Miniprotein binders against q53ft3. Designs and how they scored, part 4

Target 1, 195 residues: q53ft3
Amino acid sequence: MFGCLVAGRLVQTAAQQVAEDKFVFDLPDYESINHVVVFMLGTIPFPEGMGGSVYFSYPDSNGMPVWQLLGFVTNGKPSAIFKISGLKSGEGSQHPFGAMNIVRTPSVAQIGISVELLDSMAQQTPVGNAAVSSVDSFTQFTQKMLDNFYNFASSFAVSQAQMTPSPSEMFIPANVVLKWYENFQRRLAQNPLFW

## First folded at step 12 (miniprotein)

Design L14
Fold by OpenDDE base, look of step 13:
Structure L14 (fold): chain B 195 residues (1-195), chain A 107 residues (1-107)
Amino acid sequence: as target 1 above (195 residues)
Amino acid sequence: SPESYKKAIEYAERAKRYAEFARKYAELIAREAIKNNDPESYEEALRLFREAAELYKEAAELFEKAAELYEKGDKEEAEKLMEEAEKYKEEARELFYEALRLYEKLK
């Protein structure tokens, strides 16, 4: 039903279902994570009038889980980006996940999704700094990723005169990469959700 | 005890939520079955969600009765009802999870 993505890591599509209405992803080495994307897989939608409240949990100084509401996903908004960096200083709030006897290692955080009534979700207030503005932030993220890739690829650009014969290596013309980049930017500008 | 009563009420409320959740999935599936003109593919998942909903409802009723008995001081009988309610809840949960699994395979 849900997926979780951290930049530079494999996508997680197998949430642990801890209850009928609760799903959990483990995030190892969470201190290195700045942003998390939570998304619906498109296999099972929310029932009518329901959505998902997304929580982040990290261990406190006593090793007890501290849960904070990051935001929401719905059938109408099936993905969201959350900034989890800097949340360590927050006080724990009431959370729907209760005392889950999950043996937590200090380096592992959790993303929890609670399926709730939309009306109930509307009464909840996410932690202020977690919700990244949706469209602009996604576009910015994608743009940064593209720029990073372009910069990386271009750093290996060599002229034909500079090429050392390596029969085992395949070379891609820099113009092909540039053309791909321009086409991708154009598609992104037309429809940020074109994939 | 007041704590036992509170626990029974909490369990009853949770069971009611799960009953409604199962019912809502059943409704969703029923609509999809009609939309896709394929009632046969959805029949088993639909059946299981409906059965789960009924079992959760029964569990909820038993938890509520247990709460009433705790309030009256009949702890022994209340505990029996709590155990019975838990059995219904666990059976409902198994059906619910299977229903989800079956539904996911249809996508």
Scores: ipSAE 0.684, ipTM 0.877, lowest interface PAE 0.7, mean pLDDT 85
Fold by ESMFold2, fold request of step 15:
Structure L14 (fold): chain B 195 residues (1-195), chain A 107 residues (1-107)
Amino acid sequence: as target 1 above (195 residues)
Amino acid sequence: SPESYKKAIEYAERAKRYAEFARKYAELIAREAIKNNDPESYEEALRLFREAAELYKEAAELFEKAAELYEKGDKEEAEKLMEEAEKYKEEARELFYEALRLYEKLK
């Protein structure tokens, strides 16, 4: 349903679904991460009237999880960039993940996504500096780049039945990423605003 | 007893939310099937979401009944209803996850 991207790392597209309406991504070495992008893959949309509340969790000095609301994703805003560098010593907020037992190592943080009613989400207040609000053009470009990348790569996806004995997983030929990069770079060079 | 009552109420509310969630997905893919003129491809996922919604609803009703019995002090019968409700909830969860898997493959 969701993807998670950190600069300099491969995109994560296989969230751990910890409940019917809750998804988690692990962020190892979270202390070196400044920003995270959360986006919808385009495979499963939210039902009408619903969206996703996005949380960041890190272990405190005792290894206990501290959860903070970063912001939201919806069918109408399917991706968002969140700054987490300033949140690694912040106080926790009310969150829906406290009923789950999640095993964690001390250097691993998590991104949690809770599928909720839009009316419920409208009553929630994210931590003050998490959403990237000062870079509208950069944010828009990044969102369109991520959409373009995933749509292109997904058009070449093959089932595991075609390559491995685990047919329930999807795979993308390695060359698809290279093709995307070359096409994107060429188009950007021809028209920096093609996006 | 007060803790048992509160737990039964919380489980009932959670099951109601999952029933509505499953029902909303059923509505979504029913509309998608019509829009794409491809009802046969979506039929099994739609059936599973609807069945999951019904099982979550049954679980919620049993959790609510268990809460009433805890309040009346009928602990033994309340515990039996809690156990039965949990079984319906787990069956619903299995169907819900399979429905999501089938729906994802259609995309």
Scores: ipSAE 0.667, ipTM 0.872, lowest interface PAE 1.3, mean pLDDT 79
Fold by ESMFold2, look of step 14:
Structure L14 (fold): chain B 195 residues (1-195), chain A 107 residues (1-107)
Amino acid sequence: as target 1 above (195 residues)
Amino acid sequence: SPESYKKAIEYAERAKRYAEFARKYAELIAREAIKNNDPESYEEALRLFREAAELYKEAAELFEKAAELYEKGDKEEAEKLMEEAEKYKEEARELFYEALRLYEKLK
């Protein structure tokens, strides 16, 4: 349903679903993280009238989670960038994850997403300066990814006259896909909204 | 006791939220089935979300009845209802997760 991205790291697309309406991503080495991107994959939308409240959790000195509300994602605002660099010593807030049996490594922070009614979300106040920006729908993001891949791969196309006896067919070397993936991941790590 | 009463109320409210959540997914899936003119592909997921919603609703009603019994001091009967409600909730959860998995596959 959701993805989570930190600059310089591989995107996470397999959240741990800890309840019908709650999803969690682990963030190892959280002290080096300044921003996190949370987005909808585009596979399963929220039902009408619902959206996602996004929380950040870090372990306190005893290893106990401290949860803070970062902001929201919805079908109409399916991605957001959150700044967490100033939140790693903050006071916890009221949150929906406290009664959950979440298995967690004590030194690892987490991103939690709670699916809630939009009316309920409107009454919640994120910690200040957490929300940085938003992106268009996941479908627009995906289209920009496809455009980027097509343009990159096309720049390496060769005529069949230089390879096999099928001169009307074009081939793309396998390493082109790897170069595209590495470049896309790097650009996404530098600016998740480059699209 | 006051703690037992509060717990039963909390569990009832949670089950009500899950019932509504399952119902909203059923509505979404029904709408998609019509839009895509493909009711056969969506039928199983739709049925499971509807069944989960009904089981969550039954669990919520039992949790509420248990809360009333705790308040009246009828602890033994209240605990029996809590156990029964928990069984409905767990069955509903399994159906909900399977429905969600089937829905993901359609995408």
Scores: ipSAE 0.608, ipTM 0.842, lowest interface PAE 1.6, mean pLDDT 79
Fold by OpenDDE base, fold request of step 15:
Structure L14 (fold): chain B 195 residues (1-195), chain A 107 residues (1-107)
Amino acid sequence: as target 1 above (195 residues)
Amino acid sequence: SPESYKKAIEYAERAKRYAEFARKYAELIAREAIKNNDPESYEEALRLFREAAELYKEAAELFEKAAELYEKGDKEEAEKLMEEAEKYKEEARELFYEALRLYEKLK
């Protein structure tokens, strides 16, 4: 349902579902992270009238988790970029994740997504400056996402000579992916909001 | 105890939220099935979400009854209802997760 991207790291597409309405990504070495992108995979949408509240958790000096509301994702806004580098000194906020057995590894933070009613989300106030709304930041994110996808997909590329026949599977030529990538980059450069 | 009462109420509220969540997914899937003119592919996931919703509702009602019993000081009977409610909740959860899994496979 959700994906998480940190620049320079592999995309995470397998959130841990800790409850019916709660999803968690682990972020190792979180102190080196400036921005996190949370996005919907497009497989499972939110039900009508619902969205996701996105939280960041990090261990405090005592090893206790500090949770902060970063912002929101919805069917209408299926991705968001959050700056987390400045949050390390922030005060904890109320969060819906309760006493989750967060792996108390000092170097690991978490992104939590809580599926909630949109009306309830509207009453919540994200921490200041966490939401990155600049077009430039969006463009940079999109470029990084595209690069990550291309690198990931290309890592599975094999030559025809290396292929084992699998008549039940469909194959897409790598050149098609590359052409798509190049075309998408051109469109993005012309208009970051072309979609 | 007041603490037990509060716990029971909290569990009831959570179960109600999950019942509504399951219902909303059932509605979403039902609409999608109609849109795609493929009710058969969605039938099992739809069934499981609906069943989960009902079980969560039952759990919620039992938790509420347990809360009332705690308030009256009938701890023993309240604990029995809490245990029963927990069984319904766990069953509902299993169905809910299976429903999600099945729905995701359709995508």
Scores: ipSAE 0.744, ipTM 0.901, lowest interface PAE 0.6, mean pLDDT 87
Fold by ESMFold2, look of step 13:
Structure L14 (fold): chain B 195 residues (1-195), chain A 107 residues (1-107)
Amino acid sequence: as target 1 above (195 residues)
Amino acid sequence: SPESYKKAIEYAERAKRYAEFARKYAELIAREAIKNNDPESYEEALRLFREAAELYKEAAELFEKAAELYEKGDKEEAEKLMEEAEKYKEEARELFYEALRLYEKLK
């Protein structure tokens, strides 16, 4: 039903189904992991009105699992990137994996997915800054691309006094490029997905 | 026995949730079969989800009856119902997992 991806590792597509509505992925050497991607494989969707609450679990100093809510996946948002680097010393939260509260191997954490009613999920609050939207990465890339384009184009700017007549060439005034740049930045800030 | 009563109620609520979950998948599969004009391919998975939902429902009813008996102090009869309910629950679980496997193969 679900996949789990960590940079530099093979994708996991065979979650351990530990209950009808609960799925788990093991994350060995979790202390070296900063981000994890949880996604739906596209084979089995959630039933209408349901979605998935995504949890991160690591063994505490007593070897007991500490579960923290990372965020959600749904049919409408079937993938999400979660930052876990800051959660490895955090406090536990209320969670539905109580029966799975079993001491586990050191240096192995888990990603847990609990299939729940969307109304129930709306009452849950993820730990801060765990969820990292792919939109944030897209926005960062897009800003870098815009800056690169503007800097490149402006490096060829000349004043009218510097121009030699070249009637066989077409020219675009520098202020047109600047106007486009400013307009695109404004639209991107208002809606990173406007395009 | 307050502990036994609470256990029976918890198991009843869990079985009810799984019955609803199985029923929701049956509804999803029935819609998909009609949309694709291919009811034959989905027939077995649909049948298994429906059967699982009924068995979870039966288990939930038995767990509730066991809770009532614990409340009345009839522990021996309550334990018999708990065992029967768990049998229904485990059979429902097997059908539910098989239904999921069949549905996944259709995808």
Scores: ipSAE 0.559, ipTM 0.834, lowest interface PAE 1.8, mean pLDDT 80
Fold by OpenDDE base, look of step 14:
Structure L14 (fold): chain B 195 residues (1-195), chain A 107 residues (1-107)
Amino acid sequence: as target 1 above (195 residues)
Amino acid sequence: SPESYKKAIEYAERAKRYAEFARKYAELIAREAIKNNDPESYEEALRLFREAAELYKEAAELFEKAAELYEKGDKEEAEKLMEEAEKYKEEARELFYEALRLYEKLK
């Protein structure tokens, strides 16, 4: 359902579904991460009237997770870029992941996506520094990230006949990635701040 | 046991939320099935989401009953209901995840 992309790293397309409405990506070496892209894969949309609240979690000085709301993804805005570098010293707020027994490694940050009602999301206030402020920087970053993701994903494309049976793994059709890329490019071209 | 009561209420609310979530997916799938004129391909996922929704609803009701019992001081019976509710929730979750898996395969 979701993908996560960090510049210079492999794209993550297999979120850990920790609950019916909760998805988590692990971000090792989070201190080196400046920006993260969260996007919908296009395989499963949000139900009507729902979207995703995107949270970032990093360990505090005690190794306890601190969650902060970064922003949102929706069917209409299926991708977003967040700056997380400035959040590493922030204070946590109440988060939807607190009651969940999520296996955590103290050195690993997490991106959490909570599927919520759009009306509820509208009442939430993301951390102010999570938004990428520069359109130009964002556009350049996004384009590079998209190209990286597309190239990476495409490099693993195999025909069904070439697939090795792996019942424990989920596969995403290459056309889904392509369609997502094309749609993202289109939206980016129309409005660099479409998210 | 105020803490147990609060826990039961929290679990009930969560189960209700999951029931609604399952229902919303069922609605989405039903609409998509109609749009694509392919009810057969969506039937199993639709069924599973509906069943999950019902089971979550049952779980929610049991959690609520457990909360009431905790409030009354009937801890033993409340704990039994909590355990039963948890079984319904876990079953619902399995169905929900399977439904998602099946739906994803249709894309």
Scores: ipSAE 0.695, ipTM 0.879, lowest interface PAE 0.6, mean pLDDT 85

Design L14
Fold by OpenDDE base, fold request of step 15:
Structure L14 (fold): chain B 195 residues (1-195), chain A 107 residues (1-107)
Amino acid sequence: as target 1 above (195 residues)
Amino acid sequence: SPESYKKAIEYAERAKRYAEFARKYAELIAREAIKNNDPESYEEALRLFREAAELYKEAAELFEKAAELYEKGDKEEAEKLMEEAEKYKEEARELFYEALRLYEKLK
């Protein structure tokens, strides 16, 4: 139902469903994360009159979880970008996740999505500066993600002469990745919300 | 105890929410089935969401009754109802998850 994306990391498409209406993603090494994208996969929509409240949870100095409401996703807005850097100093908010018996390491945070009534969501106030509302910030984040991917992929680029034969593996020409990057960048520049 | 009462009420409210959640998915699926002119592919998921909704409703009612018994001081009977309600809730949950799984496969 949900996906979670951190720039420079593999996309997460398998949330842990901890309850009928609760989904959780683990974010290892969360201190290095500036932004997170939460999005609907398009496989399961919200029911009519419902959406998702997106929370961030990190361990405090005592190892206890601190939850903060980041913002919302809905069928009408199936993706959102949140800045989670700097939230460590924030006060905990009321959250619907209760006491989760999750073995927590100090370096792992969580993104929690709670499926709620839209009317109830409207009464909630996200923490300040978490929601990246600016098209510019979204574009910048996406651009950084694309750059990271391109840099990562290109780091594995080898000439045919340098290739070790691996019959079990398929290879994609580096030019295909570049063309994809350029095309995606063009689309993003034309419409940051093209997806 | 007041704590047991509060817990029972909380569980009842949660079960009610899940009943409505299941019902809303059933409605969504029913509409989608019509839209796609494919009622057969959606039938099982639809059935399971409806069944889950009913079981959650039963669980909610039992939790409410348990709360009433706790308030009256009938702890033993209240605990029996709590256990029974929990069974209905867990069964409903299984059906709900299966319904979601089936629905997702249609996409």
Scores: ipSAE 0.744, ipTM 0.900, lowest interface PAE 0.6, mean pLDDT 88
Fold by ESMFold2, fold request of step 15:
Structure L14 (fold): chain B 195 residues (1-195), chain A 107 residues (1-107)
Amino acid sequence: as target 1 above (195 residues)
Amino acid sequence: SPESYKKAIEYAERAKRYAEFARKYAELIAREAIKNNDPESYEEALRLFREAAELYKEAAELFEKAAELYEKGDKEEAEKLMEEAEKYKEEARELFYEALRLYEKLK
């Protein structure tokens, strides 16, 4: 039903279904993870009026799980990016997994997905601002990366009159970088997912 | 026993949620079968979700009756109903998972 992706790792597409309405992914070496993507595979949708509350769990100093609500996925928003780097020492929240017989290694974190009514989900508040939208946040990150690159490259610009010829060195005029930047911004605005 | 009463109520509410969950999948599958003009392919998954929903409903009713008996102090009869309800719930779960597996294969 669901997939879980961490940069640099194989995508997980086989959640452990621990109850009719609850799914879990293991996250080994969770201390090195800053973001996780949770998404629907497209094989099985939520029924009408339902969606998924997404939780992050890590073991405390006693090895007991601490669960925190990250945010939501729904048929209308079938993927989301969650920041977890600041949550590995945070406080737990109320959660639906406490009475579950979940098979997991005590030394790993978990992503839990609880299928719930949309009305019930609307009353829940995720911890901090862990949620990062799959489109708007990616677009903002990409835009900031583009701005940063342009500003960095332009800090090395010199006027044409100040250039020293270097026959063995290739140069790129500053306006080429500007044109690339402008073109990339147009393409991103037209189709944020073309990359 | 206050804890036995709470347990029975919790199990009843959980079974009611699962009954509704199974019914909602049955509705989804029925709509998809009509939309695709292919009711034969979806027939078994639909049947299993409906059967699971009925068994979850029966489990919920037994859990509720057990809660009433615990409150009246009839512990022995309440425990019999709890055990019977758990058997219905376990059978419903098996049908629910099989229905979900069949539905996934149609995709």
Scores: ipSAE 0.656, ipTM 0.867, lowest interface PAE 1.4, mean pLDDT 80

Design L16
Fold by OpenDDE base, look of step 14:
Structure L16 (fold): chain B 195 residues (1-195), chain A 107 residues (1-107)
Amino acid sequence: as target 1 above (195 residues)
Amino acid sequence: SPESYKKAIEYAERAKRYAEFARKYAEMIAREAIKNNDPESYEEALRLFREAAELYKEAAELFEKAAELYEKGDKEEAEKLMEEAEKYMEEARELFYEALRLYEKLK
């Protein structure tokens, strides 16, 4: 359902579904990460009236995860870029992942997506520094990230006849990735701040 | 046992959220099936989401009952209901995930 992209890293399309309504990506070496892109794969939309609250978790000084709301993704805004560099441990607010026993490595940050009602999401306030403020920087970053993602994803494209049986793996049709890319490019061109 | 009570209530609320989530998927799938004029392809996923929703609902009810029992001091019986509710949650989860898998294949 979701993808996660970090500049200079491989795209992640296999979120760990830790609950019915919660997805997690692991981000190793998070201190080197400035921005992360979270996007919908286009395979499964949000149900009507729902979207995704995107959280970032990093270990605090005690190694305990601190979750902060970065922003949102929705069917109407299926991708977003977040600046995670410089995020300091905010005051521990109630976060949707706090009650979950998520197996994590202390040195690994996480992106969490919580599927929630849009009305509930509207009441939430993202951390102020998570929004990408520079349109130009964003556009350049996004374009590079999109190209990276597309190139990466397409490199693994196989025909159905070439697929090896792997019942434990889910496959995303290449056309889904392409459509997402095209739609994202279109939206980016129309409004670099569409997210 | 105020902590146990709170836990039971939390679990009940979680179960309710999952029930609603499953229901919303079922509704979405049902609409899509109609739109595509292909009820057969969506039938199993739809069924599973509906069943999951019902099981989550049952789990929620059991968690609520457990909460009541904790409040009354009947810890032993409350714990039994918590365990039973958890079984419903697990079963519902299996159905939910299978439903998602099936639905994803339709895309």
Scores: ipSAE 0.631, ipTM 0.857, lowest interface PAE 0.7, mean pLDDT 84
Fold by ESMFold2, look of step 14:
Structure L16 (fold): chain B 195 residues (1-195), chain A 107 residues (1-107)
Amino acid sequence: as target 1 above (195 residues)
Amino acid sequence: SPESYKKAIEYAERAKRYAEFARKYAEMIAREAIKNNDPESYEEALRLFREAAELYKEAAELFEKAAELYEKGDKEEAEKLMEEAEKYMEEARELFYEALRLYEKLK
């Protein structure tokens, strides 16, 4: 259903479904994250009249989750970039003098997506100014993702003379990656919502 | 604008990556032609890979020049260079895939 992307990290596409209408992504080391992109993965839309409310959870000083509404994704706005750097104010436990001097805090935050009625979502107010831009952000994110994937896949390119054949290994020719990249980019230029 | 400048720089870096990729294919094909002692069979594919690499390189240079013009505030000329660079990118792509088609026939 959903994807979650943080710059410099692998994209997450396997949300933990915690209820029929609720999905969660874990964000380890959340203190180093400034922005998060949330987007719809496939061509299957929300049911008519429904959309997704996006929440951010961080642990408080006692490790208890604190949830905040970041914004929304809908069939008409299928992706959004959220600024979370101002929301990461988790307080670590402080030890008394002479005790352990290393602060231990839970460092895993969560992004939660709740499928809700659009009318209910219209009555909600996101925390602060977390949303950046859905339209330009989706296009720019997609272009960056394509460039990142191309560079990553190209770093594994070898000539056939350099290969050591293995019957148990699967290989993808480098030209397939380039073809995929160029076709995907042309389809996005023609119609950013081609599904 | 700052956004137009950033896009031109991004497109220039993309074109450079494609030029390098096409050049590496040309190097691979040239080595294979020597290994098989059959340079004539590989000649057209090699030529097309090299031409694609050059067109990608030219596109990168045009995107960089467009970025300089955006920084100077000459938006109209910068946009013309962006359009020309995109045309070179498409032509380079056509040559690259034709070269791949010819190369696959040799395998």
Scores: ipSAE 0.000, ipTM 0.156, lowest interface PAE 17.8, mean pLDDT 70

Design L22
Fold by ESMFold2, look of step 14:
Structure L22 (fold): chain B 195 residues (1-195), chain A 107 residues (1-107)
Amino acid sequence: as target 1 above (195 residues)
Amino acid sequence: SPESYKKAIEYAERAKRYAEFARKYAELIAREAIKNNDPESYEEALRLFREAAELYKEAAELFEKAAELAIKGDKEEFEKLMEEAEKYMEEARELFYEALRLYEKLK
């Protein structure tokens, strides 16, 4: 129903379902993570009048989970980017996962999604600055993804001296990739949300 | 330690990529300033992109030096360089985003 993406890691699409209305993704080595993307897979909408509350959980010094509300996903806003770098020492918030007594390793955190009534969600306050609502944060995330693509494509570049003759092979000149990169950067500068 | 070395190298490569991004924006703005025959309007954004690129480059150099210290086992100096490099990364990001804001304002 849900996906979870961290830059530089494989997307997770198989949440652990810990209750009929609660889903969890594990985040190993969470201290190196600054942002996570939570999204609906697009094939299973929330029931009418319902949405998803998104929580971040990390272990305290005794291995006990501390849960913090990040924000929400709904049928009308089916994905969100959350900044978690400043939340790894915060105070807990009210949360629907509270009866779980699992002692966890110090290096693993979780993203929890609870399917709830929209009216209940409207009365909850996420921790400050968790949701990416500013153009600056979105632009930074987008630039990191763009850089990853450029480096990948550039690793396939060859010079004329390195080419082998092959009439059936197709080639893309390296400057085409650079021109695309420059065009994307220009469009991003004009409107960081163009894509 | 191996973990410290890997972290420093990853951060150095990230800083180098951000420096290249900032440099490319500076090239874009410089071309537009010439094309529009209006260097004064673009001057501040161009300056900020260039400064961001230099700060990212300095951060990359510090992360690379920290990687060398991780091999040598000098933990005190390693931590000092990592902190200094992170400050340059933060400053560069602030300049980069301000430059973007100014550039959008000119359009």
Scores: ipSAE 0.000, ipTM 0.087, lowest interface PAE 20.2, mean pLDDT 72
Fold by OpenDDE base, look of step 13:
Structure L22 (fold): chain B 195 residues (1-195), chain A 107 residues (1-107)
Amino acid sequence: as target 1 above (195 residues)
Amino acid sequence: SPESYKKAIEYAERAKRYAEFARKYAELIAREAIKNNDPESYEEALRLFREAAELYKEAAELFEKAAELAIKGDKEEFEKLMEEAEKYMEEARELFYEALRLYEKLK
């Protein structure tokens, strides 16, 4: 039902369902994470009048989980980007996961999704500056990631005359990378959820 | 005890939420079955969600009765009803999860 994406890591599509209406992703080495994307897989929509409240948990100084509301996902807004890097300090809020016996590892943060009534979600206030996302923000994030890759790859570009023989290395023409990049941008512009 | 009462009420509310959640999925599936003109593919998932909803409702009623017993101070009967209600919750949960799995396979 849900996916979780951290830049530079494999996408997570298998949330732990800890209750009928509660889903959890583990985030190892959370201290290195700046942003997380939470999205619907498109297989199972929310029922009518329901959406998902997205929470982040990290261990406090005593090793106890601190949960904070990041924002929301809905059928109408099936993906969101959250900045979590600035949330590593602070007080916990009331959260729907407190009654759940969730096994935690101290070095692992968690993303929790609570399926709730839209009316109830409207009464909740996310932590400040956590919600970065509109559809435009997702597109911008993806674009920045692609730009970073392109810039990285292009920095290694050499002309054929500059190539040194290395039988252990394979070379990809820069034009192929550029063509891939342009095609990907076009697909992204047509459908931000093209996968 | 007040604590027992609070617990029973909390569990009853949870059961009611789950019953409604199951019901809403059943409604969603029923609509999709009609839209796709394929009632057969959705039949089992629909059945399981409906059954889960009923079991959660029964659990909720038992938890509410347990809450009443907590007020009366009948500890033995309170615990009995709480255990019985929990059995319904567990059975409902299994059906609910199976229903979700089946529904996901249809997508």
Scores: ipSAE 0.602, ipTM 0.847, lowest interface PAE 0.7, mean pLDDT 84

